VH-VL binders against Rho GTPase-activating protein 6 (ARHGAP6). Designs and how they scored, part 6

Target 1, 202 residues: Rho GTPase-activating protein 6 (ARHGAP6), of Homo sapiens (Human) (o43182r401to602)
Amino acid sequence: LSLNPIYRQVPRLVDSCCQHLEKHGLQTVGIFRVGSSKKRVRQLREEFDRGIDVSLEEEHSVHDVAALLKEFLRDMPDPLLTRELYTAFINTLLLEPEEQLGTLQLLIYLLPPCNCDTLHRLLQFLSIVARHADDNISKDGQEVTGNKMTSLNLATIFGPNLLHKQKSSDKEFSVQSSARAEESTAIIAVVQKMIENYEALF

## First folded at step 18 (VH-VL)

Design v4 (from u1 with heavy chain Y32H)
Fold by OpenDDE, fold request of step 21:
Structure v4 (fold): chain C 202 residues (1-202), chain A 122 residues (1-122), chain B 111 residues (1-111)
Amino acid sequence: as target 1 above (202 residues)
Amino acid sequence: EVQLVQSGAEVKKPGESLKISCKGSGYSFTTHWIGWVRQMPGKGLEWMGIIYPGDSYTRYSPSFQGQVTISADKSISTAYLQWSSLKASDTAMYYCARTSYDIYEHYWFDYWGQGTLVTVSS
Amino acid sequence: QSVLTQPPSVSGAPGQRVTISCTGSSSNIGAGYDVHWYQQLPGTAPKLLIYGNSNRPSGVPDRFSGSKSGTSASLAITGLQSEDEADYYCQSYDDSLYAYVFGGGTKLTVL
């Protein structure tokens, strides 16, 4: 069941970032893994936080906007998939393959409405990004550069920020322990599954 | 203890292929970037590229794009730097380094291998 | 030639304070990219000295400090010791080159 767009409760920042990146970032090689300006990202974040009607335009760096999106998701008081449902999401990997999607769908709809709407928008966006990972030929016969960001890459980048038990105070994204590494693998797998099966989940 | 151990010194001729290695230990290899840095004799440091072993994503410096290939085998916690055809100008010390990063993709090299000296001469 | 400009050499006597500058531009340091510093002792691999403009990794003495302002960064070494004789490199990212970039390096001589 699709959510009614009129009643969607997607944070303006998330929607704005996704729209901007869909428009300007789909052909950017290495999107989400290219350096961004802390200064510019901070400025954008402050504007959004102040409730300013920020319009992300072509002059805004896709890398800054990408970082802004990541930062917002990271900084959520409760992760997007919630701490409460963390174990349930991870445990979906233990299910038979044919049962996983149905269970994920159920869990998604157990999310708070805002979280569910936000996740829907985010996964929709990430699925689009992933579809543009490879080089293609346009209808006009022109070569279109892929962004080289697969569902695995995107899950690796976003997974830990969407699904975790405890928010790390560290600004570093590197996993420091082996135990956390295993957890990371599971998180990435779950999020990758959701990206790849976005249309079936909503 | 975090360690990066690189393969031994290489002496090659122009036109030959070469693959050098960097083995990481003491940390989660799959969740840390590995960067390669060149240092020509008596010169400074040059970033060549970087790889994330967990998903094999690789990025090159524009100056080294197409000149070298960076890869990794996470099963043995090893990263590789390879040339298809060496040039005399490739003579240099090559370092691998564990790379830390933040959400802004500001990378820094927190642990370094001992370096691999590559000498290319006719 | 280096994107980040460092003085080729600096010197100081033991116990003195020395500073090494790293001058960038609006496309790197001035754009808000962090600066990191490395120490390379003669015949050895580089070692991380400062990350994120001013943070010291474990094991780095507090007599090493980093700062950043505008388009430049600086490494300060207080209480200079003979063991500090080395090459020092700053490192950042340049968004015009799409590359992580190093300074040209500074040779520090302890007199």
Scores: ipSAE 0.927, ipTM 0.959, lowest interface PAE 0.4, mean pLDDT 94
Fold by ESMFold2, fold request of step 21:
Structure v4 (fold): chain C 202 residues (1-202), chain A 122 residues (1-122), chain B 111 residues (1-111)
Amino acid sequence: as target 1 above (202 residues)
Amino acid sequence: EVQLVQSGAEVKKPGESLKISCKGSGYSFTTHWIGWVRQMPGKGLEWMGIIYPGDSYTRYSPSFQGQVTISADKSISTAYLQWSSLKASDTAMYYCARTSYDIYEHYWFDYWGQGTLVTVSS
Amino acid sequence: QSVLTQPPSVSGAPGQRVTISCTGSSSNIGAGYDVHWYQQLPGTAPKLLIYGNSNRPSGVPDRFSGSKSGTSASLAITGLQSEDEADYYCQSYDDSLYAYVFGGGTKLTVL
């Protein structure tokens, strides 16, 4: 009665994790790079998977929520940016710099609607995290510690989870080759550009 | 095939600076953390800090924050541990170790360098 | 005096089984952080024996096994051999110290 929430095609888990981290995690040094409990993350994932309307509250560790978000994105059957568009996303780096952003916009419009909405939500969140990377002084004069997670750091963490060729498998992958390192560098550069230019892409 | 080769032993005096190195080979240097571990004479292992050479992100143990600098030059697959002013209490064996991780950020040291003995004495 | 407590020494005869404990707390093992194990032969660098509580890397014999329960972990060595004489360290993460931590070490003597 009286409430009319905006509906988007964003998985409940993704939106809940982003909201929790925006509220509680922006000043957490090394967010996404600090250890989490495998047991607690699994329990949360199972609750979301069962369709339970999980409320992420202050008592939930920001590090557990960070791991949950990464795990969800990694485990998607098709990566968020899709295998179909992998080569297209990577090849934007071959374009002249002034053409790259417009081409990324086009590729984003080609994503399935759920993927596009989810990417929108994720990039909004990641851009906010990156803006809190450095120490600063609040409006009322208080010291605000930075989280040390730059757009490059976030792209390094999230890039391989969002854009890759390989379907999920039981194969223990150790990416220890120059060719895979070069592909990782390209993926990271694309995702970094998306984080840094979030507003222009949507 | 994975190898970590550290620079040779050092004999120093208090107040001197020092930078020791750890060169990785046989793997993609930018896709693993490199950790530094101290072992004082007759004592156990102590984690000092880690670096992700792919993006230069560093993290220090609170016990070592401000006492050392960890860095890497990914163009030559080399990590460094550096002191600006050594103390006699810095006398120890220093290991670098390649560090594997999972998505929950649980870290383990899967390959170790041979160690660099640093002796600081008047 | 590590936050992960190991017995200072254990001993066994060739062919026997020994167990090395690693006792933590609610801020490390009990909080759900994995335990890893390292062997340090005299005069050498440490070597990974067990990661993720119970996984053996390639080349580690299956007579080495790890387990975790509650706030504690255990390394078991069966079929003890003279080459197993070494120091053994457990390792985890402590979320109160904000640090990766090693146990104090256990000297294994093969009689």
Scores: ipSAE 0.775, ipTM 0.872, lowest interface PAE 0.8, mean pLDDT 89
Fold by OpenDDE, fold request of step 21:
Structure v4 (fold): chain C 202 residues (1-202), chain A 122 residues (1-122), chain B 111 residues (1-111)
Amino acid sequence: as target 1 above (202 residues)
Amino acid sequence: EVQLVQSGAEVKKPGESLKISCKGSGYSFTTHWIGWVRQMPGKGLEWMGIIYPGDSYTRYSPSFQGQVTISADKSISTAYLQWSSLKASDTAMYYCARTSYDIYEHYWFDYWGQGTLVTVSS
Amino acid sequence: QSVLTQPPSVSGAPGQRVTISCTGSSSNIGAGYDVHWYQQLPGTAPKLLIYGNSNRPSGVPDRFSGSKSGTSASLAITGLQSEDEADYYCQSYDDSLYAYVFGGGTKLTVL
């Protein structure tokens, strides 16, 4: 539940990206893992940063918008799940399965209100994306192409940017050390669980 | 030290199946993409596809989609490229490469295997 | 007919400066996708030479430099040495093909 249901404290950029991708990106195979234009993404980012009322429309590439969302989350001064609560989130994996969701819920409500609202919006969006991972038949009997992005894929992509202790100075997204690999696994597991259970968490 | 070691040269007949391997070491195998690149004799480099071993997500070049299968076994830090039915035109050197990337999914191949020569002839 | 166009060959004398061009289009280099460069010595696997248009990985001499402008990229080699004789490939991404693409390669001969 949002702390302020009347005035969501979700950044306009995040909400705009999610709306655009929900409308145009759900059937895109490999969404979030397809190349985007640095030039176009930079332009969009600058417009949002300047407070311009940017309307993301069909002519905007879903890949650029996807990259924009990832970039924004990465560039947050404090990760969305905060450095303060990092250890607590990771330690939820040590709890009994029956206690994990309740603890996650408590931790989420310890987040700053804007972080909580943003997380809610993001997890809602990611859950929708994950539900469209597989090919299916629409109500009208039409074949709908899946985007092939499961909760695991999405957690792998977003997890490290949402939950981390140290801000990586390297602009490279790849984890180079083995020690960081274990940490990465835990982060991904926590975020995956959150995506899969977002309705129970809020 | 980062290393990619590929399986040995293969000599096959048209219609035969083949699976070649690429073993990574000296880095976190699950957190780096592995790409496959074809080089036909006397020709240039061609990207075939890529796999993320951590979640097994795979992407193919449109030119190679349906022609080959890329897979990985993270338990032994090994990636695979396989054909169900080889053609003479599949004769080439095949390279695996560790792939680095940024948030824009701009990929580059920073470490390469030694290559696997595949010869398909009747 | 490579998506990225390179001269088939370039040559230079030891100590000279040579440049290798990589010409793309509005759907790849011109669209804002990074260009990377690889060196392939005779009979060996390719090696990363430049990534992200102008960055050198560890172990690559500063004689090698990359640049990008508009729809084209360029690899410059200063102080040409005999050991630089190799094939050079540029690489980027094409959003019309949904594929990572290589140039046709350039054979560099040291005279």
Scores: ipSAE 0.927, ipTM 0.959, lowest interface PAE 0.4, mean pLDDT 94
Fold by OpenDDE, last read:
Structure v4 (fold): chain C 202 residues (1-202), chain A 122 residues (1-122), chain B 111 residues (1-111)
Amino acid sequence: as target 1 above (202 residues)
Amino acid sequence: EVQLVQSGAEVKKPGESLKISCKGSGYSFTTHWIGWVRQMPGKGLEWMGIIYPGDSYTRYSPSFQGQVTISADKSISTAYLQWSSLKASDTAMYYCARTSYDIYEHYWFDYWGQGTLVTVSS
Amino acid sequence: QSVLTQPPSVSGAPGQRVTISCTGSSSNIGAGYDVHWYQQLPGTAPKLLIYGNSNRPSGVPDRFSGSKSGTSASLAITGLQSEDEADYYCQSYDDSLYAYVFGGGTKLTVL
C-alpha cells in the first residue's frame, strides 16, 4: 500500500511540535519524561486552539513542547488509532511475525486520512528520537549525548494515548489494575512495532 | 491494597557496598514509577531518583547522580537502591514510594514504604 | 536550605484552623508545577495528603485542603485534632534544578 507522503492533513500543532523537537530536543536526556510547565503549555495550547500562527522557537522549552504534543494526542476525541480499530491493532500481535507489518499497514490504511497522515508524521518523529537514544560520536569526533528514549520508552509514553478504549483522566494516568496492565503491554508492543517499522508501514 | 515493603535496617561501615529493596504489591508494578527519598536524621525529605519498572527508565536527582544506582526487577515487583561505597554521610532513612504522574510529568508519591534505616559508622 | 520554604513550626488548639505555607519561586510553583503535600507522623513514613494542589486521595478527610497561588502553596487544616500532630512537607518540581523538590517541613503541634 502506498501512502501519500504529503502531510497536508497533519495538524499544525503536531507538525510544529515535531519540528521543534527534531531541531532542539533530540539530545535532551529524558525528553517526554521531564517536568513541564502547565502554565506555559496551557498558553501554547490556547494559542494553537485559537488558530494563532505559533512559531515554536529555541526559547520554547522542549519539555513544554513535548508535553504539548502529548496533551494534544491525549485530548483527541477519538484516539489517533481510533477506537474502532483498537481490537484490530491489538490482535496484530497474535499474528505471525511476518504477517504483522502487512496487517498493520492495512489497518493504517483504514484510518481516516488525517489520522493516517498524523500517525505517519508522529512515527517518523518518534523513530528519529529513538535513533538518538544512545550516546554517539559525531563526525567531528565529539561525544553526542543520547536522549535515552528508546522505541520502548516512547511507545510506553505515547502508546496509551494513541491506542485505547477508554479515555483516561489526567488524574488516572497510571494503570491501576493487572488486567489493564496486560492491555497496556499490548498497546505498547503495537506502538513500539510501528515506531521501529514506520518506513515499512508508509 | 497497595503496599510497598522495604528491606530491613542496615548497619554498615564506610566503604562497604549496600543494596536495599522495595517490593510492591496490590497494583501494576510495571506501570507506576518508584521513587526513592532520603531522610537524614532529624532532617527533611530529599528526592533521590525514580524508575519506571516497565521499561527500566531511570532518573536521578542531580545531587544523587553517580552516588547511587536505582534499578528494578519487574518479575518480582521489586525496586532497588544501591551504593558501591557507603559514606558516613549516607546514614539516613530511605523510603521508596509509588509515584503517580500526569502528562506533564508532575509526580507525586501516593504510597510509601515503611523505610529502611541505613547506618554507616566506623 | 530547601528549595521550597515552609515555616519550621506551627501550632493550634483542637478544633482550630491551621495553615501551613509553602513558598517557592518562578522555577517551580510559579512556573506552574503542581504542589503536593505529605503528612509524616512521628516515627512513620510520609503519607500523601494532597496531590495536584488541591486533590485529596482516598482516606484523607476533607478537613485537609490545599491551594496554590502565584509562587506559593498552602495547606489548611480545619478542625484540628490531636492526631494531626506531625510533620508536613510540600513537594513540587523545579525546572532549574531538574529535580523534584520538597519543602523543609513544618512541625505541627496540637496544643
Scores: ipSAE 0.929, ipTM 0.960, lowest interface PAE 0.4, mean pLDDT 94

Design v4 (from u1 with heavy chain Y32H)
Fold by ESMFold2, last read:
Structure v4 (fold): chain C 202 residues (1-202), chain A 122 residues (1-122), chain B 111 residues (1-111)
Amino acid sequence: as target 1 above (202 residues)
Amino acid sequence: EVQLVQSGAEVKKPGESLKISCKGSGYSFTTHWIGWVRQMPGKGLEWMGIIYPGDSYTRYSPSFQGQVTISADKSISTAYLQWSSLKASDTAMYYCARTSYDIYEHYWFDYWGQGTLVTVSS
Amino acid sequence: QSVLTQPPSVSGAPGQRVTISCTGSSSNIGAGYDVHWYQQLPGTAPKLLIYGNSNRPSGVPDRFSGSKSGTSASLAITGLQSEDEADYYCQSYDDSLYAYVFGGGTKLTVL
């Protein structure tokens, strides 16, 4: 549970990506699973790393912004959920269902403040994406195409980038998402639970 | 040893249904995409689509959307390619391939099945 | 008619160097999508030779190398051997087609 009324300990890059994708990407089929320009993503990352106020605009591809967000999370020296708490996070799956959310709340409280605020921002965003997964009918009676990204799909993508035992400096692990996914089965289940229950956790 | 073993050659008539299989072994089946690639007689390679068995997410090439169904049964480490009604133009070699990916969703096919020859003739 | 253009054929003598080009556009290679290369020996399935423009998977000899510049990529084979006679395909992603695409293929003949 956070009592902080302001999310100012969220990296500008994370908040900017989430805002852009909330505005432009919620109806994009396969968001986070469509190819992006490696060159454009690296250029954007370099701009954020130089500390300038990058403004993500409508002309920026949602797929490039999606990749930028994933890349930032992957490249953190310590994963967002921290190596220290790795075993604790995955062991919540061994608890009775009614105890799992309360224990996750405690573990989130134990995160550094920046990590906690960033996780809150990210889970809020991912929950919104998941709510737009299915095709739907708008209030005007028109069909709205869903993005096809369920909470399970999002956890499958983000879990490996949020929690792993291997140091981020391993080149194969840093480059190939398949290698990260190989280690992440239990983590995916934990992250899915966090996406589905984010309001109860904060 | 990573291995992809496909079902045997098929001889079919137009209008018949068909489901061919691709069984993966020697790796974690649920953590890699499986892609399907068509090679028509004497022609090059065409990407048909992919599936992530870990969460069953599928994506089709626009050229093949609605023409085939890609599925997987992770309990037996097997992916499938299925037609509801074959055409003579479906005569081709069909490969499955384990597909690796990076954070930018650039895909490459690192291990290939032996292929399944499908012949559709009247 | 592939969006990635390869020469239909290339030839070289044993021991020589050959290159195979893969020419794309601003919606694929030129947009910064990686290029991968496959070898298909006669009557066999394709085999990965190069991924991510220039990386060799384990078991591929270092006489195979890849590069990318602008809208084009190149596969180089040095020390050409008779067993290199095969079809070679490049592969990338095209963001206008929303599809993974292969080049048309290049038949390499060892003289």
Scores: ipSAE 0.809, ipTM 0.891, lowest interface PAE 0.6, mean pLDDT 89
Fold by ESMFold2, last read:
Structure v4 (fold): chain C 202 residues (1-202), chain A 122 residues (1-122), chain B 111 residues (1-111)
Amino acid sequence: as target 1 above (202 residues)
Amino acid sequence: EVQLVQSGAEVKKPGESLKISCKGSGYSFTTHWIGWVRQMPGKGLEWMGIIYPGDSYTRYSPSFQGQVTISADKSISTAYLQWSSLKASDTAMYYCARTSYDIYEHYWFDYWGQGTLVTVSS
Amino acid sequence: QSVLTQPPSVSGAPGQRVTISCTGSSSNIGAGYDVHWYQQLPGTAPKLLIYGNSNRPSGVPDRFSGSKSGTSASLAITGLQSEDEADYYCQSYDDSLYAYVFGGGTKLTVL
């Protein structure tokens, strides 16, 4: 686990996307579930891959940035939670409820440092998105439409990209989210628990 | 084999409520969207909205927002489209369709129900 | 009128090749949103023919093909058969309308 509060081992793309969405996307209805431009997302990905200082600004569509984040996680050679720990993560659901969080903490500590730091950043972000799911009144007294993205919705979207056994070479599995979702019921439950209990895990 | 079976044709009067159904089988109901598509007599196809039964998330076309309600009961693998007060202009064929998606949220309708004809006349 | 423009009708003789165009704009096809195609035989529900611009689902003959370039997409049918007489719709996403959209439809007549 990192003793460095700056999260040094988080990919720039992940941190930049999370920052942009925390700033511009928390009130966006259906964030992560609205269509994005493949062309613009590909261009952004290429810019990050070239290492140029990419500044994600208000003019960048939150939906394109959301897709970029999902695509990055999907395309990792080994899923963020690792194939090695797949069975361990899934089996936490078979434990007594009082044992589950502690076991998840241990599994997170077993991740490679970069994976652990990245998961930390991602879960922090997803927990914030989930807290803005419902309509509310801001501290300024203005009505704020919720984004409608509960922890279950977010786990449904992100779970299949964070933990799976399928090799990345399967074209249908690699490109169709519906195909990936079919094998992910247990994974979604695990990731939902992680989002809901973020503060206890780190 | 993937099947979507819709409820039968309906003849209604303006102002009446209606709920039509779409039962999915032969696939995991909770891992695909169900979309609803309207086809007015002699006209083309119009997307009305979608639901993800796995987490109950719904999205409506802006042109249908507030005019219909889309819902699902995953325990019986069934999606619904409902009106609280029908208009004569609601006369149309209504299709449900299983909807696949990619990471960019591009949607396509890979299996379709047989359609439910709704006739609203005074 | 739909933001995806299709010719109202096309025709061809058996055995010929026909194409059906789907013309969009910079807010849909031109922005990089995929195009999908559907066949609606007379009196039946639509059926998926092409998804993701050019992919054929299982059971669709390879004489049906799709392509996309710029702001337009095209469905090609080779070896035209009388059973191909149907309405054909393209579909994409439009980010200015915030909606999934179908083209207006094209009636294919086999002569």
Scores: ipSAE 0.820, ipTM 0.900, lowest interface PAE 0.6, mean pLDDT 90
Fold by OpenDDE, look of step 18:
Structure v4 (fold): chain C 202 residues (1-202), chain A 122 residues (1-122), chain B 111 residues (1-111)
Amino acid sequence: as target 1 above (202 residues)
Amino acid sequence: EVQLVQSGAEVKKPGESLKISCKGSGYSFTTHWIGWVRQMPGKGLEWMGIIYPGDSYTRYSPSFQGQVTISADKSISTAYLQWSSLKASDTAMYYCARTSYDIYEHYWFDYWGQGTLVTVSS
Amino acid sequence: QSVLTQPPSVSGAPGQRVTISCTGSSSNIGAGYDVHWYQQLPGTAPKLLIYGNSNRPSGVPDRFSGSKSGTSASLAITGLQSEDEADYYCQSYDDSLYAYVFGGGTKLTVL
């Protein structure tokens, strides 16, 4: 079963953030783990919410843009992977390894089209980030610093925001307090697998 | 109840190595950062570094980068701070603290260990 | 020395209102990073008093309040009690230093 998206329906904010970070953030050590300005992020969010054609440029902090992306995903009324499919996603880990990807593909296909497209874009982006985790040598022979963000790190950061069952009124604490240890581990594992295998899933 | 229990006081000589510990309980150890804070005698608080036990991601203060090593063993809910070679200037109280954060990565220390006094003298 | 500046000491009589200031810069408080406050009683470990500029953890009395404006933050203590005698520290993040930073601390004396 292959996904055949007819239309690309990625929120402008998500696409803009991913593009900006792909361009400017891939070598940033600790991207998504470094403090951002609430003030600047709020301003950006408001502009996007107002439908302003925001162009994220080099002058915008990669940390602020990173925070903006996380915030948007967190603030979705229904998580990106939906509450309805939460249990199904978690249960994929109970399957035999050779069956897990096929089942994940099926579940992704069951997502609303916008969610599916957004997930595809996000996983593509996170995969790129993860590929830049380690130090490397450029084609020009220059040392390139890795961002130190592995698929595990990224899954740890994004997992709870993409896949959760309970809605918490205190969103700032909810990511840390609401997920039981076991659920957290499962969520991270599923999202990590998706990041590592995004090309096979779509 | 959230608790952080640190190892006992240490008396060392310059040049010696040291590893102190911080054991967390009463919460999910893998889903909260652990920070280390130094307090020299009669002085204020200094952030040294932070570790996320779930994936072992570690950050250091520039002032402490290369001076200490922060690690964690999630299997026993324990974080560590270690020196390869102590100096007299390392004499201080060292606190571990559970760290909470938001999506902006604003961190605060919501529970603290009792502290470990390290004395380095010839 | 400290990135965040606090008065070295403040004092008040029981029942009075006291304020402790925390002055930062455009690279920390002024940049939009939250301020947190800690209380350290004599001979004890610090305790979280305020997080996120103005939030109180469970168990912290409502007579403690935090605020933030511009490049500065403030801790207010109303109805001062003898048990409030302690050192108080503000804490934030500095994006120029890439570090979490504490104030120099303020010793509060209850007269």
Scores: ipSAE 0.900, ipTM 0.948, lowest interface PAE 0.4, mean pLDDT 94
Fold by ESMFold2, fold request of step 21:
Structure v4 (fold): chain C 202 residues (1-202), chain A 122 residues (1-122), chain B 111 residues (1-111)
Amino acid sequence: as target 1 above (202 residues)
Amino acid sequence: EVQLVQSGAEVKKPGESLKISCKGSGYSFTTHWIGWVRQMPGKGLEWMGIIYPGDSYTRYSPSFQGQVTISADKSISTAYLQWSSLKASDTAMYYCARTSYDIYEHYWFDYWGQGTLVTVSS
Amino acid sequence: QSVLTQPPSVSGAPGQRVTISCTGSSSNIGAGYDVHWYQQLPGTAPKLLIYGNSNRPSGVPDRFSGSKSGTSASLAITGLQSEDEADYYCQSYDDSLYAYVFGGGTKLTVL
């Protein structure tokens, strides 16, 4: 007799992008920081939005897929970490160091189930990307170029897309302009801690 | 009120090292890229590379990879462009520029420094 | 020599409309990368004029406009004034060069 299945509530777009990048993008220098085709990304997004069973293949640029993932997270009506919990997430940095991780775990538990599952999938993926940041030498003695995307770099890119107070109606294409310098630093620090401690949070 | 103030003109000999600076003010230094652009005498603009001072990530144009070093010290809101051994062909105007970006990583240079003229002659 | 081709010069009389072209390829403008424009007055640093194909920064007059179609972009200047005499550069990304690139520049002369 089989165990009861557990269903994950991860948007198909997010899971597909993460799978593609895990397969094809882990050794791509500057992944998430290299230019992408706005036209191709828009077309992919439209295909996902129409419910087409989109299969991301080798011919799809890792940079276009990276942009698609960022765009999806930015465009959510409520940020993945929610506006309701914004102040709570930021204020974890004011706690004693030994209390910070446990408090983050509690805040993650308070997220809606879809948000929690999606964050789980995303942090698993970002943790893997960060582990491939540095150059290394394979068992065969060959140089393997790192992707140069540390947990700090990834938090810098993803933080404003995951945690912010408001969504601007101006023609801005980034959320970093909506935060003060200290708030931007705090958002990045919270997300960096999540990436670095992914296993302990779930 | 955004300002980028570059170090003064330099006259150097081939083989000498040089580090020029670009100090940003009037904005959050760690939330924008700083780009470096070369303009050879009587010529157009050439992208050399960029740095994100917030996390020190750098990217070079393939044409300039290995020829210069781009760095920043965020504690004093300053970016740098550095040569370990100058050549006469490095004679040019060098601009720093605050570089904005969108989610597709399309970059544009929204505020520029006044330029640093570097002259390399024997 | 840039992958973005601009005419070396353009001229017009005061009050007229001029356009400056920026011709790219399928590896840059044609692939959907945005085009930005800069004005460089004689002896000065460049200044951002248009970003994201058609957006004007604060302080740029509305007689400057940008557009993009296919593999090309255009900067249009209406009501030409003597103060518009300058060099103009387009800029985009090229995914075959893995580089941000400027056009060769266009000298605008007001007659």
Scores: ipSAE 0.811, ipTM 0.894, lowest interface PAE 0.7, mean pLDDT 89

